VHH binders against Chemotaxis protein methyltransferase (cheR). Designs and how they scored, part 24

Target 1, 268 residues: Chemotaxis protein methyltransferase (cheR), of Halobacterium salinarum (b0r4j5)
Amino acid sequence: MTDFQTLLEFIETETGFATSYYDESYLDRRVSARMRRRGVEEYAGYLTLLEEDDDDERAELLDTLSVNVTEFFRDEKVWTALRDVLLELADTVRSIDIWSAACADGREPYSLAMLALDAGLDPRNVSILATDIDEDALARARAGRYESTRTADISDQLGFLDNPQEYVDREGDRAFVVNDRVKDLVTFERHDLITGDPKSGFDLVACRNVCIYIDKQYKLPILDTVSKSLREGGHLVLGQTETLPGEVKERFEAEDPRIRIYSRVADT
Below, E stands for the ipSAE of ESMFold2; O stands for the ipSAE of OpenDDE; V2 stands for 0.75 times the mean of E and O plus 0.25 times the DockQ between their complexes.

## First folded at step 15 (VHH; framework vhh_8fcz_2)

Design y1 (from w4 with T98A; at its last look DockQ between E and O 0.15; V2 from the best seeds 0.00; counts 0 for: pae O 6.2 > 2, placed apart)
Fold by OpenDDE, look of step 15:
Structure y1 (fold): chain B 268 residues (1-268), chain A 121 residues (1-121)
Amino acid sequence: as target 1 above (268 residues)
Amino acid sequence: QVQLVESGGGLVQPGGSLRLSCAASGFTFSNYQMNWVRQPPGKGLEWVSGISYDSGDTVYADSVEGRFTIIRDNDKKMVYLQMTSLKTEDTAVYYCAAYDSSGYTDYFDYEGQGTQVTVSS
């Protein structure tokens, strides 16, 4: 076992973070970035630091590892634009089919559902499929219960909505549960983006969290598959810092290149 | 060896201005999108701004839009963040970060050690 693997095992055991479900290269980059911020150069040294009852550092590390997958309505500009996308779709299609790929703990698909409802869409005409390879994540997602932490306030995250109380129920001071009105729009399914069955017929696909689960060699194949899952005129939403590979770029037109929303163009 | 070295941080009053600099070395600078990220006290890492490899595109977080300006100089391998109308909530350690924008990616390849920005009356 390498020093890094030993470190990951410690993290998983002591913090509960399911490191085994994440791409090791992703974890290495994130952990290394945190190590640099702490002035530690060796994995063994960082492990020692974590072992010395530095709960604050453990919390910071978990926050670092959870980036991009643990927020409602992450990047307000994206979700503002998505509202317009949903409204446009509502005018052009009878029913809207959405796919949230690599949905992690479910905050993204629930955000999509809440957005649709907040936009005044008929819930009977909106269907969201949320998939992830991690069964534990899906279990959390299905539960739809989230707690605020020192670094993540759920109330703040839901502040994008005018009346968040219509979509979540409070459980104590810092916990929230997505209500059935929202949950009814979302279906969760275990799915491997690399080896799973192909999907098709979606009006909107969100792939904002894919990088944390897969090796770089699979990014293009996954994106190729995702592009094929969209109807002509459908929309793809990527992560804030993500770009389309040149190999598939011709299949899309950028709606807003700043926020990584694209439209699927007709095949030539 | 890859290096990103931030500078320009300090103490400033609300409404004041600061200019951060990031000196890059050890990699093909012009192939990377450059970013600024920050970590406020007790909070997680927050993306602030990004600039494309050719300066043809700039993006900002909503919280800093209209107040911050990101600039890069590929000849000098420098990235700058001009901060104006600073607020107390802008207090954070600011990091320069680089990632390859040529592919499908949502992570930074390189990050600096950061520079402290404190906005206080």
Scores: ipSAE 0.018, ipTM 0.357, lowest interface PAE 6.2, mean pLDDT 86
Fold by ESMFold2, look of step 15:
Structure y1 (fold): chain B 268 residues (1-268), chain A 121 residues (1-121)
Amino acid sequence: as target 1 above (268 residues)
Amino acid sequence: QVQLVESGGGLVQPGGSLRLSCAASGFTFSNYQMNWVRQPPGKGLEWVSGISYDSGDTVYADSVEGRFTIIRDNDKKMVYLQMTSLKTEDTAVYYCAAYDSSGYTDYFDYEGQGTQVTVSS
């Protein structure tokens, strides 16, 4: 059909990157960045470059397309530390309220639910709110169905857990479905972190990979909303590459800055 | 238009030091976290370090923690990477990275050509 659509079909066929899982504007920005670096101005010319079996460019393109894609248990060292946080909370509060503040297709809140169950927490005492502004992502999240692709092996992602079969069911060879035991802990809601009202009383908020490059006029309101949503002593976890600007850093005490886990401190 | 111009790379022996620079233009530099990423030979992009818009926080990949220091100068619209105790595995093309226009991705947007760092005996 279009030169761009032809290019996307070629990419999926040759690399296994599931272009159908992403919107075209996301894909176009990443493809166009590679085109600029190679001095190619048209999609057809870039397709020809890729067809000529330039393995270096195919690898560069795949790397650009797939870097920082969401996964179950993304950045596994954080999840080891989060297990300890959940165990500590279970000893100190009767009911643990968790917020996954930009949940995308649901892998983060489901990872939190699985971790809580795997750590031996009573599911009646754990509640996870998962929010995003993208209703299509939320629909996929509620379904909780994920397929392995050439570049995204769901079984490997779940390998963080010793017994992932307790939390997901396989459907045929390709699909994994989060089971009802896990789904029962998670509630999905549309929420705009910038314009929505703060929530309150959370013991743990995950706000990972939301704010890396965002303008401070949006980053500060997001962090303010998250800060106000935590109780004193509640925990914030950020993405591995994210910084906590000095303007908001005083509201938090670093539990482990290498892991990007913080505690909300009192206003004083 | 966003432009990022990296410089300061070169050939250095293991244990040596280099200071990379990145000159930024075409966006409100002081509003954004700035980052360094690198691409080792035959490998994909690796994030190296980030610094908040007000320099109030810095973050580093485990492989460079304690050896590299990220610094920014908002008045000059510059970001730097001070590298010490360099190892052969630090050999890579280094890019500085800024604003992703989408606002919701952890994709690093880099516009420059990068600067080559080679650590070799």
Scores: ipSAE 0.418, ipTM 0.757, lowest interface PAE 2.6, mean pLDDT 82
ESMFold2 (binder alone), look of step 15: mean pLDDT 80; pTM 0.811

Design y2 (from w4 with T98V; at its last look DockQ between E and O 0.53; V2 from the best seeds 0.00; counts 0 for: unsure alone 64.7 < 65, grease 24.5 > 24.2)
Fold by OpenDDE, look of step 15:
Structure y2 (fold): chain B 268 residues (1-268), chain A 121 residues (1-121)
Amino acid sequence: as target 1 above (268 residues)
Amino acid sequence: QVQLVESGGGLVQPGGSLRLSCAASGFTFSNYQMNWVRQPPGKGLEWVSGISYDSGDTVYADSVEGRFTIIRDNDKKMVYLQMTSLKTEDTAVYYCAVYDSSGYTDYFDYEGQGTQVTVSS
């Protein structure tokens, strides 16, 4: 067992944070970031710190680890607006095609599916493609099983919906499985946003978990791909902290810049 | 290595103004979105504002929208945060932050030592 793995076991045991549920590389990045803030360079040293420290550092670490880009209905105001977008699309198109790019463990595409169903849309007229470059993430997504932790309560996340029990089945006290009604709306595919095959014909593209973490060498190709994937008048949803570079900004009109929803404008 | 050095913090009364600065080095500054984040006492880190690599777009947390302005100078490798109409709840250590990635889904953050902003009567 590595020093890092020992540290993770400690974290899980002492804090209840389900480290085993997360990708080890993700945890390593987040833990390392926290270690840097505390001026600790070695995992063993950080473990010692956590063992000797009061609950303050442990709390800070949990906060750091809980910063997850993948949540059900992350940022309620965005999803409220997306409900309206879906309803509008339902009135204007026969079938709604949605792309959830960089879908990670699948919470976003499932949220979109649940939102559509909750809005009363016919599931036969909604199709969601969810893509990620990480096969492990996609495997988790396909399974559609999620566990609550001390810092992340899945039930709370699903509280956006009036009747979340229509979309998930409980498995024990803290685990939830997305049911087939929701899963049937979503297709998962491995895809590289930078080098992958072009996609087109989407009414809505969610790309909320990518842009702020990459430099322009990746951001521009991704946004170029995304912009081309949208129909004229289609909608782009970005992360709340993500910027849209000026180079591609002209391709979009902000519907609500505060919640990062844009409409694809006609090419000039 | 990535270095971020924040400055400009201080004690100010409610309604007052401050301008924070961040000097960046150790990476291709003009290729990255730059951000300000803050940590209020007893609370976790929260995102405040971001600016695209070309200054073509800016984003703000709801709590600071309309009061704060983020600006960058790619030639000087500087990021600024102009804070106006400061409130007591703006009290925090402010950090300049950049996110790095080995891939478009593989990221981690860089932060400096921060600068203390205290808003009090």
Scores: ipSAE 0.441, ipTM 0.751, lowest interface PAE 1.1, mean pLDDT 87
Fold by ESMFold2, look of step 15:
Structure y2 (fold): chain B 268 residues (1-268), chain A 121 residues (1-121)
Amino acid sequence: as target 1 above (268 residues)
Amino acid sequence: QVQLVESGGGLVQPGGSLRLSCAASGFTFSNYQMNWVRQPPGKGLEWVSGISYDSGDTVYADSVEGRFTIIRDNDKKMVYLQMTSLKTEDTAVYYCAVYDSSGYTDYFDYEGQGTQVTVSS
């Protein structure tokens, strides 16, 4: 076992944070940030600090590990606005084609499917394409099984819906499985937003919290692909912390600037 | 290596104003979204504001919108946070951050020591 794996095992057993449920690169970035703050350069040294500390560093580490993990209905006010977008689309187009770009473990596309059903849309008229580059994440997404942990409660995440039992089945106290009614709306596919073939004709694209690349030379191709995938008048939703650079922003008009929902405008 | 140096914090009365600065080096500054994040006492990190690499778009957390303004100067490799109408709840260590993701969720990379803002009567 590596020093890092030993550290992760300690964190899970001692603190209750379910490190085995997360990507190791995610964990390493957050652990390493704490290590730099404490002037510790080696995992073994950090483990010693955690074993000997008066809970100060354990608490800071838990806070760092817990921020912004994936969840159903992330940023609930966006989902209230998306309900209105779906109802408008149902009134204006025959079939609603939705793309959840970089869908990770599938909670976003399943949230979209649940929202469409909860809003009373006809499931025969809603189709959600969910894509990611990570095949292991897609395998978990297709299974649609999620387990609550001591620090992350799936039931709380689903609390956006009044009757989540219509969409999700419980397996004991900890596990939740998205049912077939919801799964039938979602198709999963591997796709690279930078190098993959462009998509087209979508009415709504969710491209939220996609921060794999931080340099504009990587971000611009992603935004170009997303822009071209929408029909004129189609809707783009971004994550609450994400900006739409000025050179791309001219392709869009803000529908509600406070919630990061945009409409693709005609070419100028 | 990315280097971010925050400054401009201090003690201020409720309703007061303060301007934070962040000097950046070690990367092509004009290619990246820049952000401010903060850590209130005894609480986790929270995102405050972001600005696109070309200043064409700015975004704010609901709790600060209308009170804080993010600005950048690509020539000087600086990002600023102009804070007005400060409240006691704004008390925190403030960090500037390069926008980054850990794959499935946002994580902001911050290398600096931060700058303390204390809003107290």
Scores: ipSAE 0.566, ipTM 0.819, lowest interface PAE 1.4, mean pLDDT 84
ESMFold2 (binder alone), look of step 15: mean pLDDT 79; pTM 0.801

Design y3 (from w4 with N35H D106E; at its last look DockQ between E and O 0.42; V2 from the best seeds 0.00; counts 0 for: pae E 3.3 > 2, unsure alone 63.4 < 65)
Fold by OpenDDE, look of step 15:
Structure y3 (fold): chain B 268 residues (1-268), chain A 121 residues (1-121)
Amino acid sequence: as target 1 above (268 residues)
Amino acid sequence: QVQLVESGGGLVQPGGSLRLSCAASGFTFSNYQMHWVRQPPGKGLEWVSGISYDSGDTVYADSVEGRFTIIRDNDKKMVYLQMTSLKTEDTAVYYCATYDSSGYTEYFDYEGQGTQVTVSS
């Protein structure tokens, strides 16, 4: 057993975090990043630190390891702008087709659905495709059940909406289930953004949670796929820290560069 | 091993300018986005600016938009942050960083000690 594996075993045993459910490379990156912040260079040293009953560090580590890939209405300024985008689309197209790429546990596509409903759009004229490569994530997404955690309050996340109770049903004190009114707008599908074929005909594509890859070897195929999937004049929403490489930059015009919303321009 | 070494910080008066530098090594620099983050006193780490691997695109936090400019030199494996119109609230330790490769997160990967920027009259 490697020092890292020993560390993971400790984490799982002592904190209850199911390290075995995660990709080891992911865990290694996250753990290593935390180690650097604590000035620890060796896994064994970090294990020792954790063994000394540093509850604060354990908590920070768990926070670091937790998959918080998506939130309901993350970055409200973006979602405010997206409301306007949806309203504009409703005036220009009969049916709005949205793609939530890398939807993870489904919070983003459901947010889009809720946003559309909250904006007063006819649900019959809105279709959201949500895709992810992870079948487990999609299973969670399809279930549409979410629990508040120490660091993530679902109720707070839904606070963007005036009447969140119209879109979710409460289960106990900390659990929420997206209701069928919202779910009916969303279809889930497994898709590989890197190797999969581009889709087509979308008015809006949200790619806020995947395109953040550091290495261009992944970013370019993803953005190429996404760009081909948008109609001319369609909208792309990226993550707040996301940049466009030169290879695809000319395919888009920035609507609001500060919140990473772009329009697909006509091919030259 | 990834190494990021920041420099260029210092004491400056409000309205002044500074240029931060980051020397990167231990990875294929030209294949990765680069970012600047900062940690104000008593506060958490906050994102400042990012640049694409080919400098084709740049992004900034609202708080620094129009005042800061991020630049990179792939030949020298350097990333820079030109800061102008500095404000007291810009006081922080600045770090050069890459984004976490696990997906969209608010976490950055950095190894440097950072460079202190103090804006004070």
Scores: ipSAE 0.145, ipTM 0.581, lowest interface PAE 2.1, mean pLDDT 86
Fold by ESMFold2, look of step 15:
Structure y3 (fold): chain B 268 residues (1-268), chain A 121 residues (1-121)
Amino acid sequence: as target 1 above (268 residues)
Amino acid sequence: QVQLVESGGGLVQPGGSLRLSCAASGFTFSNYQMHWVRQPPGKGLEWVSGISYDSGDTVYADSVEGRFTIIRDNDKKMVYLQMTSLKTEDTAVYYCATYDSSGYTEYFDYEGQGTQVTVSS
């Protein structure tokens, strides 16, 4: 057992973050970034730092290990296409049920909510379930408060929308708070895509950038869960670089494969 | 240890073709999605293409769609990039990788030295 593997075992045991589901190279890059910031050169030294009940560093580590949508409306071409999907759904179903799977700090489900409102959908007919395994990320998502940084300008991210002030309130120069109009569409829940119960009846599921870093033996169960959660004719949105393995791909037809939007076909 | 060894680069005139190869070892190759990424001169890494672990699905950046083809051979632990209709903008060091730099991560995980493709004249 390497010092790194010992560290990963500690993280999983003490924090509940399922390190065993993830590729070790991905985890190492995230851990090493925190080690460099703390001036620690060895995994054993970093483990000691975490064991000393340094709650601040444990929280920072969990934040960097979580898979995130790092900005509102990431990959704007996808969001332009999703606007059309939402308009089509508004014409074809009475109530639109959306699932943002692995929602991280909440920018994806809030982007979906804002897009629905901006497209003119009746908020009484739109419901977004947002899930993640990381309770600290969910707490931040529920708060809906985001700060611009030197490398991430929240105002620029919201520029996809014509009138972002309808959906967020400014707090000082850099902070943005999603308002109640948007929050009312979103419900946050802890859910493990691998071990949790499948959901059902969704019209749209966003499962973006989760599967890139997860070992194949877990990737197929995740995609199976997502597939089963959609109704026939429901839509799946994947991350720009993600692929569907053959067994799952047969359950879908590509609406626009270059932007990773698919529709669920009838069960055979 | 994970090792990815790229080869097949070279100097090509615009409109030409090249086939890049990547030999993989040190991990269960057939379990992982594989990618090609590239680094143009003086620029950061950009993603080029990806292929599912079973070759059931492929995906391409807009700039290469229709010109490049990603292929894998799980028995030989190889991934290939067949490039045609090459443009000067395709000049870069090409790497294969088990991850990509996507919109929610700023890190890219690659192990090889890469292979230089130069499209000039």
Scores: ipSAE 0.327, ipTM 0.699, lowest interface PAE 3.3, mean pLDDT 82
ESMFold2 (binder alone), look of step 15: mean pLDDT 79; pTM 0.801

Design y4 (from w4 with Y99W; at its last look DockQ between E and O 0.63; V2 from the best seeds 0.00; counts 0 for: unsure alone 62.5 < 65)
Fold by OpenDDE, look of step 15:
Structure y4 (fold): chain B 268 residues (1-268), chain A 121 residues (1-121)
Amino acid sequence: as target 1 above (268 residues)
Amino acid sequence: QVQLVESGGGLVQPGGSLRLSCAASGFTFSNYQMNWVRQPPGKGLEWVSGISYDSGDTVYADSVEGRFTIIRDNDKKMVYLQMTSLKTEDTAVYYCATWDSSGYTDYFDYEGQGTQVTVSS
């Protein structure tokens, strides 16, 4: 067992944070960031700190680890607006094609699927492509199994829906599995947003967990790809903290800049 | 090594104004979105504002929208946060932050010590 794994076991045991549910690389990055803040360079040293220190550092660590890039219905105001977008699309197009880019463990594309179903859309007229570069994440996504933790309650996340039990099955006290009704709407594919094959024909593209983390050398190609993937009048949803560079901004009209929903404008 | 040095904090009365500054070094500043984040007492880190690498776009948390303005100077490698109509709930340590560029899904990363903003009557 590595020093890092030992640290993770401690965290799980002492704090109740289900480290085993998370990707180790993700945890490593987050823990390392916290370690830097505390001036600790080695995992063993940080473990010692956590063992000896008061509950403050443990709390700070949990806060750090609980910052998830993907959640069910993350930012309810966005999803409320997306419901309207889906309803509008249902009135204007025969079949709605959605792309969830950088879907991570699948909670976003499943949220989109659940939203569509909850809005009363015919599942036969909704197709969601979910892509990520991380095959391990996609494996988790395909499984569609999620566990609540001390800091992240899946039931709370699904509280956006009136009847979440229609879309997930419980496994024990804290585990949930997305049911086939939802899964049937979603197709998962490994894809590199920077170098991958171009895609097209989408009515809605969710790219909420990508652009804020990278420099322009990657951000611009990604946004270029995304913009080309949308039909004219299609919708782009960005993360709440994401900016749209001026180079790409002209390709979009803000529907609601506060919630980062845009419409693809006609090319000039 | 990424270095971010915040300044400009202080004690101010509700309704007052402050201007925070952040000096950045150790990376290609003009290639990255820059952000302000804050940590209120007893609370976790929260995102406040972001500005694109070309200043072509700005974003704000709902709690500060209309009151705060983020500005950057790529030549000077500076980021600013003009705060107006300050409220007691704006009390926090403010940090300038960039993003880890190791992948598509990273997180906030800040190296500075932050600057204390206290809004009190």
Scores: ipSAE 0.516, ipTM 0.781, lowest interface PAE 0.9, mean pLDDT 88
Fold by ESMFold2, look of step 15:
Structure y4 (fold): chain B 268 residues (1-268), chain A 121 residues (1-121)
Amino acid sequence: as target 1 above (268 residues)
Amino acid sequence: QVQLVESGGGLVQPGGSLRLSCAASGFTFSNYQMNWVRQPPGKGLEWVSGISYDSGDTVYADSVEGRFTIIRDNDKKMVYLQMTSLKTEDTAVYYCATWDSSGYTDYFDYEGQGTQVTVSS
């Protein structure tokens, strides 16, 4: 067993953070960031620090490890505004085509499906495409089964909805399974936002999980793909921390810039 | 080696102003969105603001919108955070940060020691 694996076992045992659910490279980057902040060069030294700490560093580490957990209905204000977008689309188009680009483990596309049903839209007129490059994430997304953790309480996340039991079933104390009613709206497909063919004709694209693409050489192709996938007047929703570079911004008008919803303008 | 060096923090009364600076080196600064994040005492990291690589777009957390302004200078490889109307809730260590390159997350990589902002009478 490596020093790193020993450290991960300590973290799981003593803090309750389920390190076994996460990729080791993900965990290593987060742990190493704390180690750099504390001036510690080796995993064994960091383990000693954690063993002797009065919870200050344990708490800091847990916060670092937990920041990037996906959730249903992340940022409630955005989802309130998206309800209005869906109602407007229902009045203006016969069939609403939605794309959840880079859908991760599926909570975003399922949130979109639940929102559409909760808003009273006819499910026959709503279609959600959910894509990602990570086949393991897609397998979890298709299963639609989620377990609450210390930092990600599924019940709390679903609290955005008045009656979440219409959309998910409980399995035991901590597990939630998305119902077939919700799953029927969502189709999962592997797609590479950089190298894959552009899609077209979407009324709404959610692109809220693209922070993996840091350098502009990756970000610009993604935004070009998203821009081309929307019909004129189609809606783009971005994540809270994401920006639209000036090179792409002229293709969009802000509908609600505080919550990062935009509309595609006509090509000139 | 990537380096981010924050400065400009200090002790300020509520309602006061500060300007934070971040000097960047060791990477192609003009290719990346830059961000400010903060860590209040005893709390986790909290994203504050971001600016696109070409300054064409800026975004802010609701808690600071209208009070803080993010600025970058690609020629000098600098990022700034102009803070006004400071509140005791703004007390934190502030870090300049880039994007996290792992997974589909909004976690930020930061390399500096940060700069302490304390808002108290």
Scores: ipSAE 0.496, ipTM 0.797, lowest interface PAE 1.8, mean pLDDT 83
ESMFold2 (binder alone), look of step 15: mean pLDDT 77; pTM 0.783

